# Ledger of designs, part 56: VHH binders against q84jc2

Target 1, 232 residues: q84jc2
Amino acid sequence: MSKMRNLVEEKFLEFYESWVIQLELYLHQLLIAHNNNTMSETELRHLISKLTTHHKAYYTAKWAAIREDVLAFFGSVWLNPLENACSWLTGWKPSMVFRMVDRLRKSRVVLVEAQVKKLEELRVKTKFDEQKIEREMERYQVAMADRKMVELARLGCHVGGESVMVVEAAVRGLSMGLEKMVKAADCVRLKTLKGILDILTPPQCVEFLAAAATFQVQLRRWGNRRHYVTHS

## First folded at step 4 (VHH)

Design q3 (framework vhh_7z1x_3)
Fold by ESMFold2-Fast, scan of step 4:
Structure q3 (fold): chain B 232 residues (1-232), chain A 124 residues (1-124)
Amino acid sequence: as target 1 above (232 residues)
Amino acid sequence: QVQLVETGGGLVQPGGSLRLSCTASGFTFDDYGMNWVRQAPGKGLEWLSGISWNSGSISYADSVKGRFTISRDNAKNTLYLQMNSLQPDDTAVYFCAKEGRWFLYSSTHAFDIWGQGTQVTVSS
């Protein structure tokens, strides 16, 4: 059989596999909508709403899971090695989505000057928020390394009841710090996604979401194919 | 309570055909899109095909395009998958899945929108 997983990993693996299947279905609907100029604004908005709701569902499930075991999201078992290599603080790097926005310049639905200006302002803000989180993570990593070394040295091999309480408090503190950091990164992701969708017209939203979903699905397929060829 | 029951699987020779059925209950079937997915032994889930509530939009994975046909009968609350030109690589457990509510983080159980699946074995 497969190797043993902890309960959080098992539950989120089940969730994530189903979530990705639905993402692929929505991707096909987005590609049909992009190639079919007969869809109404109401129909396009409905499809965009489905994708937005789908992404929000992911973060709702993720935040419930990290409350139980945030470490499951660092080197996740439901992601292949390529997906894990491309992760920034347990997910996509917020600024990367502006590469997909750049593709809209070659689309049938051209960006107007006002949209270009707003997207550039959002890009700058997103990079600023991203760098702030990177500095916080760097500080966390330094503090975590120092604390681990000192605690290992002081506690030795003979631990009393009060030492057990100290270790439990430290572990809880480390997990809470990582959870806060991951949630901060996810908030930047959601704000960036919402910001882009608020700036774009419905046809441009469909093209953007199709590009983003295509990248996510292709990255997973490429990584899974490589893993299968290597291990099967 | 949402329930999906897959039937129609079995053992077939390469080049053979099977028709899978999925009977739905516990929701208004004609308000939702439906999907077929499969899981081969030792592999992850693979999405195969999707159909909109009114059959106006149908999509297929490249691996099955031209060989499999998805359809639905809203009067019978039933989803179908007609599988032709079956290959050994089509051996898998086949599941139907409703367009769903993805807000609920499952505790210890598979999502309610998934049935037990039906086994398809293609052997020569």
Scores: ipSAE 0.000, ipTM 0.231, lowest interface PAE 14.1, mean pLDDT 80

Design q4 (framework vhh_7z1x_3)
Fold by ESMFold2-Fast, scan of step 4:
Structure q4 (fold): chain B 232 residues (1-232), chain A 124 residues (1-124)
Amino acid sequence: as target 1 above (232 residues)
Amino acid sequence: QVQLVETGGGLVQPGGSLRLSCTASGFTFDDYGMNWVRQAPGKGLEWLSGISWNSGSISYADSVKGRFTISRDNAKNTLYLQMNSLQPDDTAVYFCAKEGRYFLYDSTHAFDIWGQGTQVTVSS
């Protein structure tokens, strides 16, 4: 009936709420930096480094949590329904960040031809890696519906004896498979983020990170407005 | 109709204090970060302070850190800047500015709404 949060969910909810508050603070700094033409390259690189470290902290916490309970990340309690609906394998879809890159073409800081070419190469590689993960996801979902799994589910309706041990082993196997798939997807996310930042100049990095953070914050705000509860 | 209206400026002696207010209308105030920016005579715009939509994140320029305090009252759609230990170099027109929306077709700027400004003069 009621959904109770387990310890992993409680710990990650607390972490994520703090992480998002800090992201909003960094977004504010990025927006100021974007409109301030007096900030030095060193100051811009320092801000970019803070954002990179912040994203790395998220994946460090996430990987620790999925080791304990990967299923907590499918339909996460720390995300509103809109954020959950827009997720791809427990996070942002890697190829979708190139939409933020496309916005740079309309910004005050224009991409040079060499950058456009490198970004196109990265986009193609990211899409290829993403499709590979999607094939693994489809294979996993098909395996869930095969004859052996259906028989195992039937046995799981009973309590006691050898059948309980067999069901527990199968469930553990499924969780380990999901964990590997989620980590693979996260590796594509991190490689894509690093690749984009390596191609862009510091002012372009600031604009890209601001666009990405704005999207994440706006999505959360819109979802929270629709699903507003008595307290905030 | 979207508007930001600044009030509270005036003439003040060095070492004095002023409190600026910015009243917002025509948009959902508590969805956006807000900023204070100033422009001194013959100079460009200088960002001073920013506050997130929920007051959870606050930042200051080094030139005003420790002297100025930004705050907001979302129930009143009002942004504030408490200015203490004012110096002649603080003489400027002070603007409040709403954070920009990078993802919407109509805005790529860090600030997409500016008020008309309020004059602050620090002089003996």
Scores: ipSAE 0.000, ipTM 0.123, lowest interface PAE 18.3, mean pLDDT 79

Design q6 (framework vhh_7z1x_3)
Fold by ESMFold2-Fast, scan of step 4:
Structure q6 (fold): chain B 232 residues (1-232), chain A 124 residues (1-124)
Amino acid sequence: as target 1 above (232 residues)
Amino acid sequence: QVQLVETGGGLVQPGGSLRLSCTASGFTFDDYGMNWVRQAPGKGLEWLSGISWNSGSISYADSVKGRFTISRDNAKNTLYLQMNSLQPDDTAVYFCAKEGRYFLYSSEHAFDIWGQGTQVTVSS
């Protein structure tokens, strides 16, 4: 049976709803900037800085929350079912953002050769880091299904004594393992995002951030509309 | 201070074999995973293979699986790539790359290092 929302889930839900509203406001500003060729480089850098600070705030809040309850992030109550279905280890899949970068390569403002080389290097490294985490996740899932873990689960279902202490220690170990994997995945996400922004010009950064924010906002809206039709 | 040097590239005929080496200095080699990456003329970078610090975890890209073998000798601070059944489309500059270390609350680490590369040309 499902548990009532705990304090971590309630607090992060409140945080996340406010965070998404602010993201939509920044998206509006990004779209205006993208369509306005008169905006100065200083103004564009200021807007990019607001977005990077906003994303930093998300990960600061997330890492504080997962220290208290990492499991809240695997079946998140603040995300709709579509958002949860599209999540890769509690967030966006790092290599996916290069699809948005590919749109920039086809824009009228072409990437110079030095940018293309650096973006390809970053893409390859990101994919490798992502695959390493996927291998760790696979090993974790296989270990959960192993004979010894199944036996420990049986012992845990059958009351107190020394077996309860062993099961409790194992569960704490599993939660710490998940926390480390989530933080590792988030580090790949942040490094990929920063790497892209460091390579791109301010107008290209605005276009990239607008594409990313549009996708996040639209995914949430699509999932929320689907959820409203559950009671037919 | 930190350096990766690739050697062993050259000209080889289709179906031939080559062994690439990457010698590391300036860091504790056996603390880090290592990777092989290549760049073909006029194309982007392609990740080929990775090996963990203790050789307990090894992975390959589908394009080279079954033909290439990654290995390491921690005593010699050296990474290897044994390339068999080479094809003309394996022609590329091959790079050695060190795995970065992540900090709990940091998205960055100063330890990402790429070698200068070694040219492999497969032609008749």
Scores: ipSAE 0.000, ipTM 0.094, lowest interface PAE 17.6, mean pLDDT 79

Design q7 (framework vhh_7z1x_3)
Fold by ESMFold2-Fast, scan of step 4:
Structure q7 (fold): chain B 232 residues (1-232), chain A 124 residues (1-124)
Amino acid sequence: as target 1 above (232 residues)
Amino acid sequence: QVQLVETGGGLVQPGGSLRLSCTASGFTFDDYGMNWVRQAPGKGLEWLSGISWNSGSISYADSVKGRFTISRDNAKNTLYLQMNSLQPDDTAVYFCAKEGRYFLYSSTHYFDIWGQGTQVTVSS
């Protein structure tokens, strides 16, 4: 058996660790801004822009990595088991961020009626896009169970020669389909994030981004503090 | 359309050295990681070494670590394997493989092998 270290996993692990550290630094700035009335609207917009750029950098790195090995993002080694358990198609479920938006209704930052209506329209569109992707996931899973794929799996990846090539061609086809679905899900994530930020005022954006970053950082910390009992 | 051509194999005595080359065509070589794998007579495929698109990450199987060196020249679309201190157990057909497929919960790896390989025989 191969003891290969996955090159994509090593590279993305290094990237992700740095990305999370920078996210924690931005979270600190967001919390200061939220608790401080001295920041101008221009200063708040600049901070929001930094967070938006940071999230875009993540997707730029992710899409480069999945081009090489999309399977690295299913059960990612740079995520703890709790983070992996909370994933929907290699990332956060887009509609879940509206629960953080709902928390804004209970804060000092009040949503006006026009914003509430636009957020509900965005929520409906986001849910529709999620359902489309879930149908594609179901089709993918059905294709995996097809008789032809089962027969190819029985040949094994270690038989050698042309048998290996036939199996690899089938696996490449499945990987390309998976890459398209992951990118589609990421596009919904980015559209949902942009849509929310476009509807909210700068102080509301800061509170929303602080809530989202807090949840992400705390989820990682909760998962990392869990005791693992490994069964040999 | 994707074509990989391995060269540089041959007969060598134990303790000898060989340098293998793999010339790639039909895809953008510097967008993909590359690997060397081999198949000994009567055995399955064994992964030997991998190199990222920019040579920033390099890995070796324990069986060849310290003896083999992988490298690439993106300007020439060429992958190399320098093999030193060759042993009879290194006798195999050697293939270069475009971007391996990996399952995170298994040591099983799938490789894109497009060429017929190059035979290496280590014998006195």
Scores: ipSAE 0.000, ipTM 0.087, lowest interface PAE 21.2, mean pLDDT 78

Design q9 (framework vhh_8fcz_2)
Fold by ESMFold2-Fast, scan of step 4:
Structure q9 (fold): chain B 232 residues (1-232), chain A 124 residues (1-124)
Amino acid sequence: as target 1 above (232 residues)
Amino acid sequence: QVQLVESGGGLVQPGGSLRLSCAASGFTFDDYGMNWVRQPPGKGLEWVSGISWNSGSITYADSVEGRFTIIRDNDKKMVYLQMTSLKTEDTAVYYCAKEGRYFLYSSTHAFDIEGQGTQVTVSS
């Protein structure tokens, strides 16, 4: 029997399944667009806009959900173990998307020197923003280990209304700090995605988004297939 | 307001056929792709098939390719799913979904699936 899930976990699981299905549909459209050299710039920009809106919708739903229960996003029930193992602060690691950009150099879509320079500058900026968040997370973890938290953990071993209230207040404080850090990480993700799309031409954007969506979809499929691995 | 009404489900034996219908209203039907998604008992949503606004692009999940056919009629504002060679694993509630809308998260913690769906049960 499965463990009981809270309301936030149930509702976000429902949302995420639908969101991934729509991502797979957009991936099919991106692959068709990538192989069709007769599509207009207007048509390509429209498809890119749909993907951008789709990713923004994810963060809109996520930020509403973490306001209710940020801990649901650490070891998420809507992600398989492989997806959870590959996450960095509840999502993809921003600098990793530049590996998908590197694939553009090996395709029919050629990056010009000015684009290569801008992408390199963005890569450096993204890594700087990642390191800043990692330092903030380390400080948060140190604060969690302070004398007050140790004392509150001890009080949680005593039966009584006052001890329960004190533990609940401590958990609320921890959740607020985690929410702030998760939102900061998500802002770096959105800035990185926007930055890449602003540098690339529409055909290059389609190829990049197709590579990113393919990786996300395949990672999910690989993790899900693990449940049925056999020796025979 | 977007309205989608699914119909045509029922009980059918393995190897049988069913035709699902989806009636759309409240939006410019010809401007959007349409999809069929399903929810098997005790499982999450699974995408089944998609069709572009002009029927120029049609895609299927691997599990249904060669057995299911998606059709749209822009004049009638309808989407159909013709199902053949049905298997017990096709048992699910089937929903039609407008491109870019069935994932909408509401402020009431309600996730947007426009219609109530139609139940397909494949059993002997």
Scores: ipSAE 0.000, ipTM 0.178, lowest interface PAE 16.6, mean pLDDT 79

Design r1 (framework vhh_8fcz_2)
Fold by ESMFold2-Fast, scan of step 4:
Structure r1 (fold): chain B 232 residues (1-232), chain A 125 residues (1-125)
Amino acid sequence: as target 1 above (232 residues)
Amino acid sequence: QVQLVESGGGLVQPGGSLRLSCAASGFTFSDYYMNWVRQPPGKGLEWVSGISGSGGSTTYADSVEGRFTIIRDNDKKMVYLQMTSLKTEDTAVYYCARPSYKLWYLTGSEYFQHEGQGTQVTVSS
């Protein structure tokens, strides 16, 4: 139902706005920590844990919402047009986070050869998992087109209550397929994030997370277009 | 002209309390996250606490969690740091800090633009 769709969108919009505000607060901590030699390894690990928990909370909320209405995540109302244009299957493209890793090459804490090799292996694996999902999405789009042709044939031959039930079953099947693909993409995202953090030292993790959060916050700031101003 | 003016520091005994104030002018205060950062004698800047533009979200450094509270009054263009159970380790110059545009580029030394003079907090027995 359209009313049910709108309610899911409103609920996730409220969640996402709060989530991004908290992300930016964590970004401030990461930026100070990145340039501070007084923090212990234990303190850095705790800060990294706060960020990973925050990202996991996002996926917990998202997966609950897509069970109710996965279509709300395609062209999301809580994202501005620039954020939507940069989205790959309802979120960030997993392989793009290696651009944030490239920032570590300019840092005071240089990657050692063993880390470079592991990161490149992870990059290749991430691209492979990404391409597998892209092939599944292509197959889904073909199947969706075939089912629409069947729906058009049924509409041309119009029938009462039985027709409505068949259309509802088809729509539910399509939504379940999309939900499965979105979850698969999110699993690749989480696996890639965990893999990078497992390879990096705590100071490098802080720099990586700061780079990723900076990109996310900056993209939102550049693309955010509203008619009203908070002051007014 | 952007100005941040800190006040409320002083000498206190361990276990004591202080309330720091920061008066902001020259910008749309409610559009900015505000932070408290501190510099202990002979050390670099330490992030203490942050608050969102609306005041709806706050975050604290582990060393001050449960002891300090950050609040803001957007009508008065003020941000406050309520400090309780003060320790000798809390001795520092405290700065009210607004994130600069350079924060987003991760260029190093310009994470926070503390345009204020700071306020000295000394905890001594």
Scores: ipSAE 0.091, ipTM 0.595, lowest interface PAE 6.6, mean pLDDT 81

Design r10 (framework vhh_8fcz_2)
Fold by ESMFold2-Fast, scan of step 4:
Structure r10 (fold): chain B 232 residues (1-232), chain A 125 residues (1-125)
Amino acid sequence: as target 1 above (232 residues)
Amino acid sequence: QVQLVESGGGLVQPGGSLRLSCAASGFTFSDYAMNWVRQPPGKGLEWVSGIYGSGGSTTYADSVEGRFTIIRDNDKKMVYLQMTSLKTEDTAVYYCARPSYKLWYLTGSEYFQHEGQGTQVTVSS
């Protein structure tokens, strides 16, 4: 049985699976570039551009999909349980990327003082933007728990016609609010990613992107492998 | 200029096996992940399986996991789909495809670039 309501889920599942396979290809190229110090700055910038375009394609597809059905992104069917457990408002938590930046400071390629200062300023700004989104989530939770919404939920289970239409209108309003909040969180993600890439040199960008892609790919592989092992 | 030519389809009984082949030309094959997608009669495109450029990582739709295997040969510019334990619901035209991000967000319906005729797989007695 296919459900008409989950066409968005089916389309995005198809998109996401192919998107991740292409991310793995880019990761392979990033790891080769990182291990081979003979690549030119032009070659490295081209590779970085391919990755940034790939991530932009993800958000373009995501925003088109959430416009149709934002709830598909809460408990996503295209993510395994491990990936879903690690999600913060339908994606990675923006401050998480600074853990990957911290790894760069332990590498042989050292960050200069000016970069460290700019990254710290970006970290503070990202944390502030993140807390603002968390405050919006709290407001959404309060709205869902509101007495009027609870009354409408109870009434909608028993009465057709007018009560059903009122409940549907309220749910649509909440879905629009969630869409706005998800897009706001994604904007923080994109601003943080761009900010880091603007501060780092091309070799440092390659190392950072390789670390980020490795984490994403390994999280998916371990989640999928765990499910396979359980069923085998 | 991108061309993908599928072959290997046919009529097979439930529980049978088939191997599909795809010959690629007109692009740097090893730079692209390759996918198999299918279109059952009267339905839209369904993603089946994918393999990344080096061939080191594969993924599958839940409906075919454990039954299908995707492999590629970059030297020959080929991608293959080995299908086992075939079911009637596997009946479809099968296409090999590469990602097309431009088409996905412009139309909201097509993520994969395929120009080939596909290869028909019919699972029936």
Scores: ipSAE 0.000, ipTM 0.146, lowest interface PAE 15.3, mean pLDDT 79

Design r11 (framework vhh_8fcz_2)
Fold by ESMFold2-Fast, scan of step 4:
Structure r11 (fold): chain B 232 residues (1-232), chain A 125 residues (1-125)
Amino acid sequence: as target 1 above (232 residues)
Amino acid sequence: QVQLVESGGGLVQPGGSLRLSCAASGFTFSDYAMNWVRQPPGKGLEWVSGISWSGGSTTYADSVEGRFTIIRDNDKKMVYLQMTSLKTEDTAVYYCARPSYKLWYLTGSEYFQHEGQGTQVTVSS
């Protein structure tokens, strides 16, 4: 029997391809807004809102998918090898965005002292939240090393009905724990993104979102150029 | 090419101490949790202890808690089991074992890989 993608992988692959295409469209709108000094604050806020909604749509779809099969997000088939290599707990590392803010600051973004202080406070909090998640990850690895889990894995699903039920319960517990961990990491991502956008002015938000989208799109394009499916 | 080589076993009297070592090669050691498991004579495998990829978290079987300590040195690619207050019931071949998952990636259906011949620990007077 040939290998087949499961339904969660197939559905999310289709969703993700469409989501990236829309991100590229939004990137073009952000670049136009950045180069056009005639857009009103209301128009900029509307564009920022569209990007925020787009990112929230990603996490809505992701959380629905991980409820069905969280393991699909560890070694994602919809990501190329470069994207997977840059992944931290099934997504981008929250503190990465502060390096991006620092790059913008040098090129065009003029931040006032109050904004710099708030961004530094947010950076410190984000690193603390990352460390908390990493410690929870370590504790979860230890829980997976639990004697009962190891013994159940050895017995497999080939022993009679009660053993099968116990294995199923253990696997369900493992999956639920991973789902909660992934959601915790995603909450840090969303809080970090919201925090930055709350600190920045609308023109600064547009420039930040343009840089973030550019990085994501270019990482995907670069990885796809180096790694592609060979047609036989 | 995953290789795990256990050493440090021997004959020890009840109440004595031993330190087991496991040298790992063929994989990125710091990406994996590590375990110690044992097989007493005429019995099945028994899980003893586990340590997270960074060494920040450890867990122990009830039968060894308070007596055994698992530690790792990622720079040397080593995992150790410090055993104190040894009992005759601790007599077994001890194996170090790597789970088939890498960090949060679960690969395959087997929970851990047991690759070495183990090291014999005999506790007798």
Scores: ipSAE 0.000, ipTM 0.316, lowest interface PAE 12.8, mean pLDDT 79

Design r12 (framework vhh_8fcz_2)
Fold by ESMFold2-Fast, scan of step 4:
Structure r12 (fold): chain B 232 residues (1-232), chain A 125 residues (1-125)
Amino acid sequence: as target 1 above (232 residues)
Amino acid sequence: QVQLVESGGGLVQPGGSLRLSCAASGFTFSDYAMNWVRQPPGKGLEWVSGISYSGGSTTYADSVEGRFTIIRDNDKKMVYLQMTSLKTEDTAVYYCARPSYKLWYLTGSEYFQHEGQGTQVTVSS
């Protein structure tokens, strides 16, 4: 089956492929920095800033795209099936990053008591914000299943132009609500990421960012290996 | 077995130019980003430059930006580093490197499981 992509999907696919390529290059820089005990704090902070700017660029592009077509971000054509299966409201689940921090603590990263306390406070706040968005999404799903919405959809199938306009207005309202929820989820992601980086020392930030980038790149490679088959 | 073979190093005067080459074998070259890293005498590894799998994106360390150019030829399975306006502080053993995502938690050369043998660049008058 062939499928026509809209311009938003084509534009974002091109952007995302370039963005992931650049992330992989930054990952190499993080891996060298992780093994280099001679890098100054200033040099490490500069590298961390490059990664932070890169992530902000992603959300800038995403928010422009969802303004045009938020539904493109549910079951995205630029993600493989494994990446799509791991998505929570069009991206990574904020609480996931604390599992990554916990893994690092077991391998290499030694945290002082003050950092542990701040991370647990951030974890609780992040979980609260995450649950608030989940409740909003459930409210949206209930509204979609509401009898009135079902009746409007049924009406639009059998009546002329005026009923079509009513259905289109309802769909526009729902899309705007969905855009608001996606942006709220992205704000929680950015606040969580900033919070972790503010708590960690520059060397610890490099280890965290390397772990996060490695997971993202590896997840894409695992999904592509299972999904894409080639012949010589 | 993954193999990376660097060449093109030598002695050059400050302000001079050199072109380093890296020949790759034992893996699907076009699926991987490639890097140049260097180790100055008595110092740790320093990342120099990276190039995406297609060659469409490149990035450079601040110390070499504007002076070095990384290029790849996927048909020949080669990575190149064109170095211009060389400085004494560019003196190092240069390595061609592919990251090992499985070994990101290790230190030293095992971090890049597929690190090459290296080529010596000496910049002196």
Scores: ipSAE 0.000, ipTM 0.334, lowest interface PAE 12.8, mean pLDDT 79

Design r13 (framework vhh_8fcz_2)
Fold by ESMFold2-Fast, scan of step 4:
Formats: structure tokens, C-alpha cells, sequence
Structure r13 (fold): chain B 232 residues (1-232), chain A 125 residues (1-125)
């Protein structure tokens, strides 16, 4: 349909494939660091910094792309169907990462009481921020379902230049609203990630980041294969 | 049936160069990222370098950046580590590794159980 839409999708597909390859290479570094008790705090912090920079690069590229075509991020062509099915407002659900932290705490990570309290406070704040965004999305969906969408559908029946211009302006307005909402969700993601890393020690950060990267890489691999083992 | 065979290690003087080789078999080589990792005497495993399946993307540990180059030849199913300006601190057993992600909870030794046997690099005058 749109030449600009196709270019955004093509460019982000190229970026995302490269980004995931680099994430996988960082995951190897995290796994080795996790099994090496002789690494200094400075070395561990440097590795953590590489991953935080990598995630920031993703959001920089994403925000540039959604400014041009936010709808490309709903049912993305660079994600497989399984990845798309697991998306919450074009990305991972922020509160999900606390389940990863909880699992690490039970199996490997020894957290002090002060860390447990700070993580719980962050979890509550993250859930509150999620609920705010979910309410705004619901309001947006209600607004789209009312007069505006009816008006757009009616105008779409006319092939005149004037109706095309009005439809283009209305679609642009809707896209700007979605862009702001996606950015709000991404801000919660970044704040949650930073908050967890600020609370955890460098070895605990390595374990957390390794768990998160493993989940992301495995989800992509499972979806790409489209083959599941059925237990009987 | 994954097999990785490293070679090219040896004794070299500080400032010298060595090229390590890794011959891969038992899997679709171009579909996997490959890594070089090392184990210095009395220390744990240290990641050195990684290369994507296509060879288009490479990454290096800060300690070797600018001195080491990772290369692959997908037609020959080979990974290479070209080492220059070698330092005594580069002394280690070097392993070629394909990531498994199997039970990332496992120890480093189990992570590389079916990977290469390693090649010894000793930097000393």
C-alpha cells in the first residue's frame, strides 16, 4: 500500500535481525561471566553497561520508526507469530520481569532483605504504571470505536481528493495517539529495567540479564521453527 | 554429533602472533553464531570473541579489542582467531564454542561438554 510504510518495515526488519544477533552474542558473554567467580566488579559492570546500551539502542531505533509508522509495530513483520502473540503494547509486559527475578531468587540469587523490599516497591509501582497505560488504551479504543471511526468509514466510500485528505488527517491524528501510548509503555519498560539493575549487585544483574536474554532468544527460536513437541 | 576441533596453539613470545583454527561438523554451520572462549591457569572461563552465522557481525572482549580478529569460512566450516600483539596475560587454553542455551543454569564445563577440546596458547619469553 504505502511506500513509506514498506520502507519503515524493511529498515526496522534489518535493524532488528542485527540487534537480535548481537543480543545472542551478549548472552554468551553473560553465561560465561555467570560461571566465572574471578571476574572483577568493574568487568561485570562493563558487561552490564554493554547490555543496557544495547537495549537503549533498540528503543532509539523503535521511537524513530514509530514516528513514521506506528502501526508497523502492531503485528510486526520482523517478529514471528509466537513473538507477536506474546506482545503487550508492541513489546514485553513490564511486570513479567519480576517473575524472572523471583525465579532467580528461589533457585540461585541470594537477595538481602533490603533488596527484596525495594524490588517489591518497584513491582507495585510498575503494576500501577501498567494499569494507567491499560486504562488509556481502553479509552483510546472506545474513542476509535465511536464517531471518529464511523466518520472515517463513511469518508472511505468517496474517492474524491477532499475525502482522501480528510481521511489522511484523521489517520495521522490516530497514529499520533498510538505513538504517545507506545512511548509511554516503553518508558515503563526502561524504568523497570533500570530500577531492577540499580537494586541488584553486578553478579545478580548478570543472572537477571542472562535469564531475560535467554527467554527472548528461545521464544524467537521456538516461533521460527513452528514445531512443538507433543507429550503423550 | 556436534564436533569442534581446535588447533594452532603453541608457545609464542610477547608481541608475537598466532592464528587459531576450529573445524566444525555435525550441524548446519552457517545457522549458528560461534565463539572463542579461554581459560587462563587457575581461573574460570573468559569469553574472548563472537561472530554471527553470516560473519557480518563480530564482537570482542575489551582486553583483546584491536589485537584479535575473529573470522569464519562457511564453505570450509571453519572459525579462526587471528591473534596479534600477544601478552603474557593471553596465556590460556582456547576453546571454540557453539552456544547450546541448554539449562543455562549448568556450570561452564557442562556448557562446553560437546564443544572443542581446546588448544593451549602460552605467551612467554
Amino acid sequence: as target 1 above (232 residues)
Amino acid sequence: QVQLVESGGGLVQPGGSLRLSCAASGFTFSDYAMNWVRQPPGKGLEWVSGISGSGGYTTYADSVEGRFTIIRDNDKKMVYLQMTSLKTEDTAVYYCARPSYKLWYLTGSEYFQHEGQGTQVTVSS
Scores: ipSAE 0.000, ipTM 0.387, lowest interface PAE 12.1, mean pLDDT 80

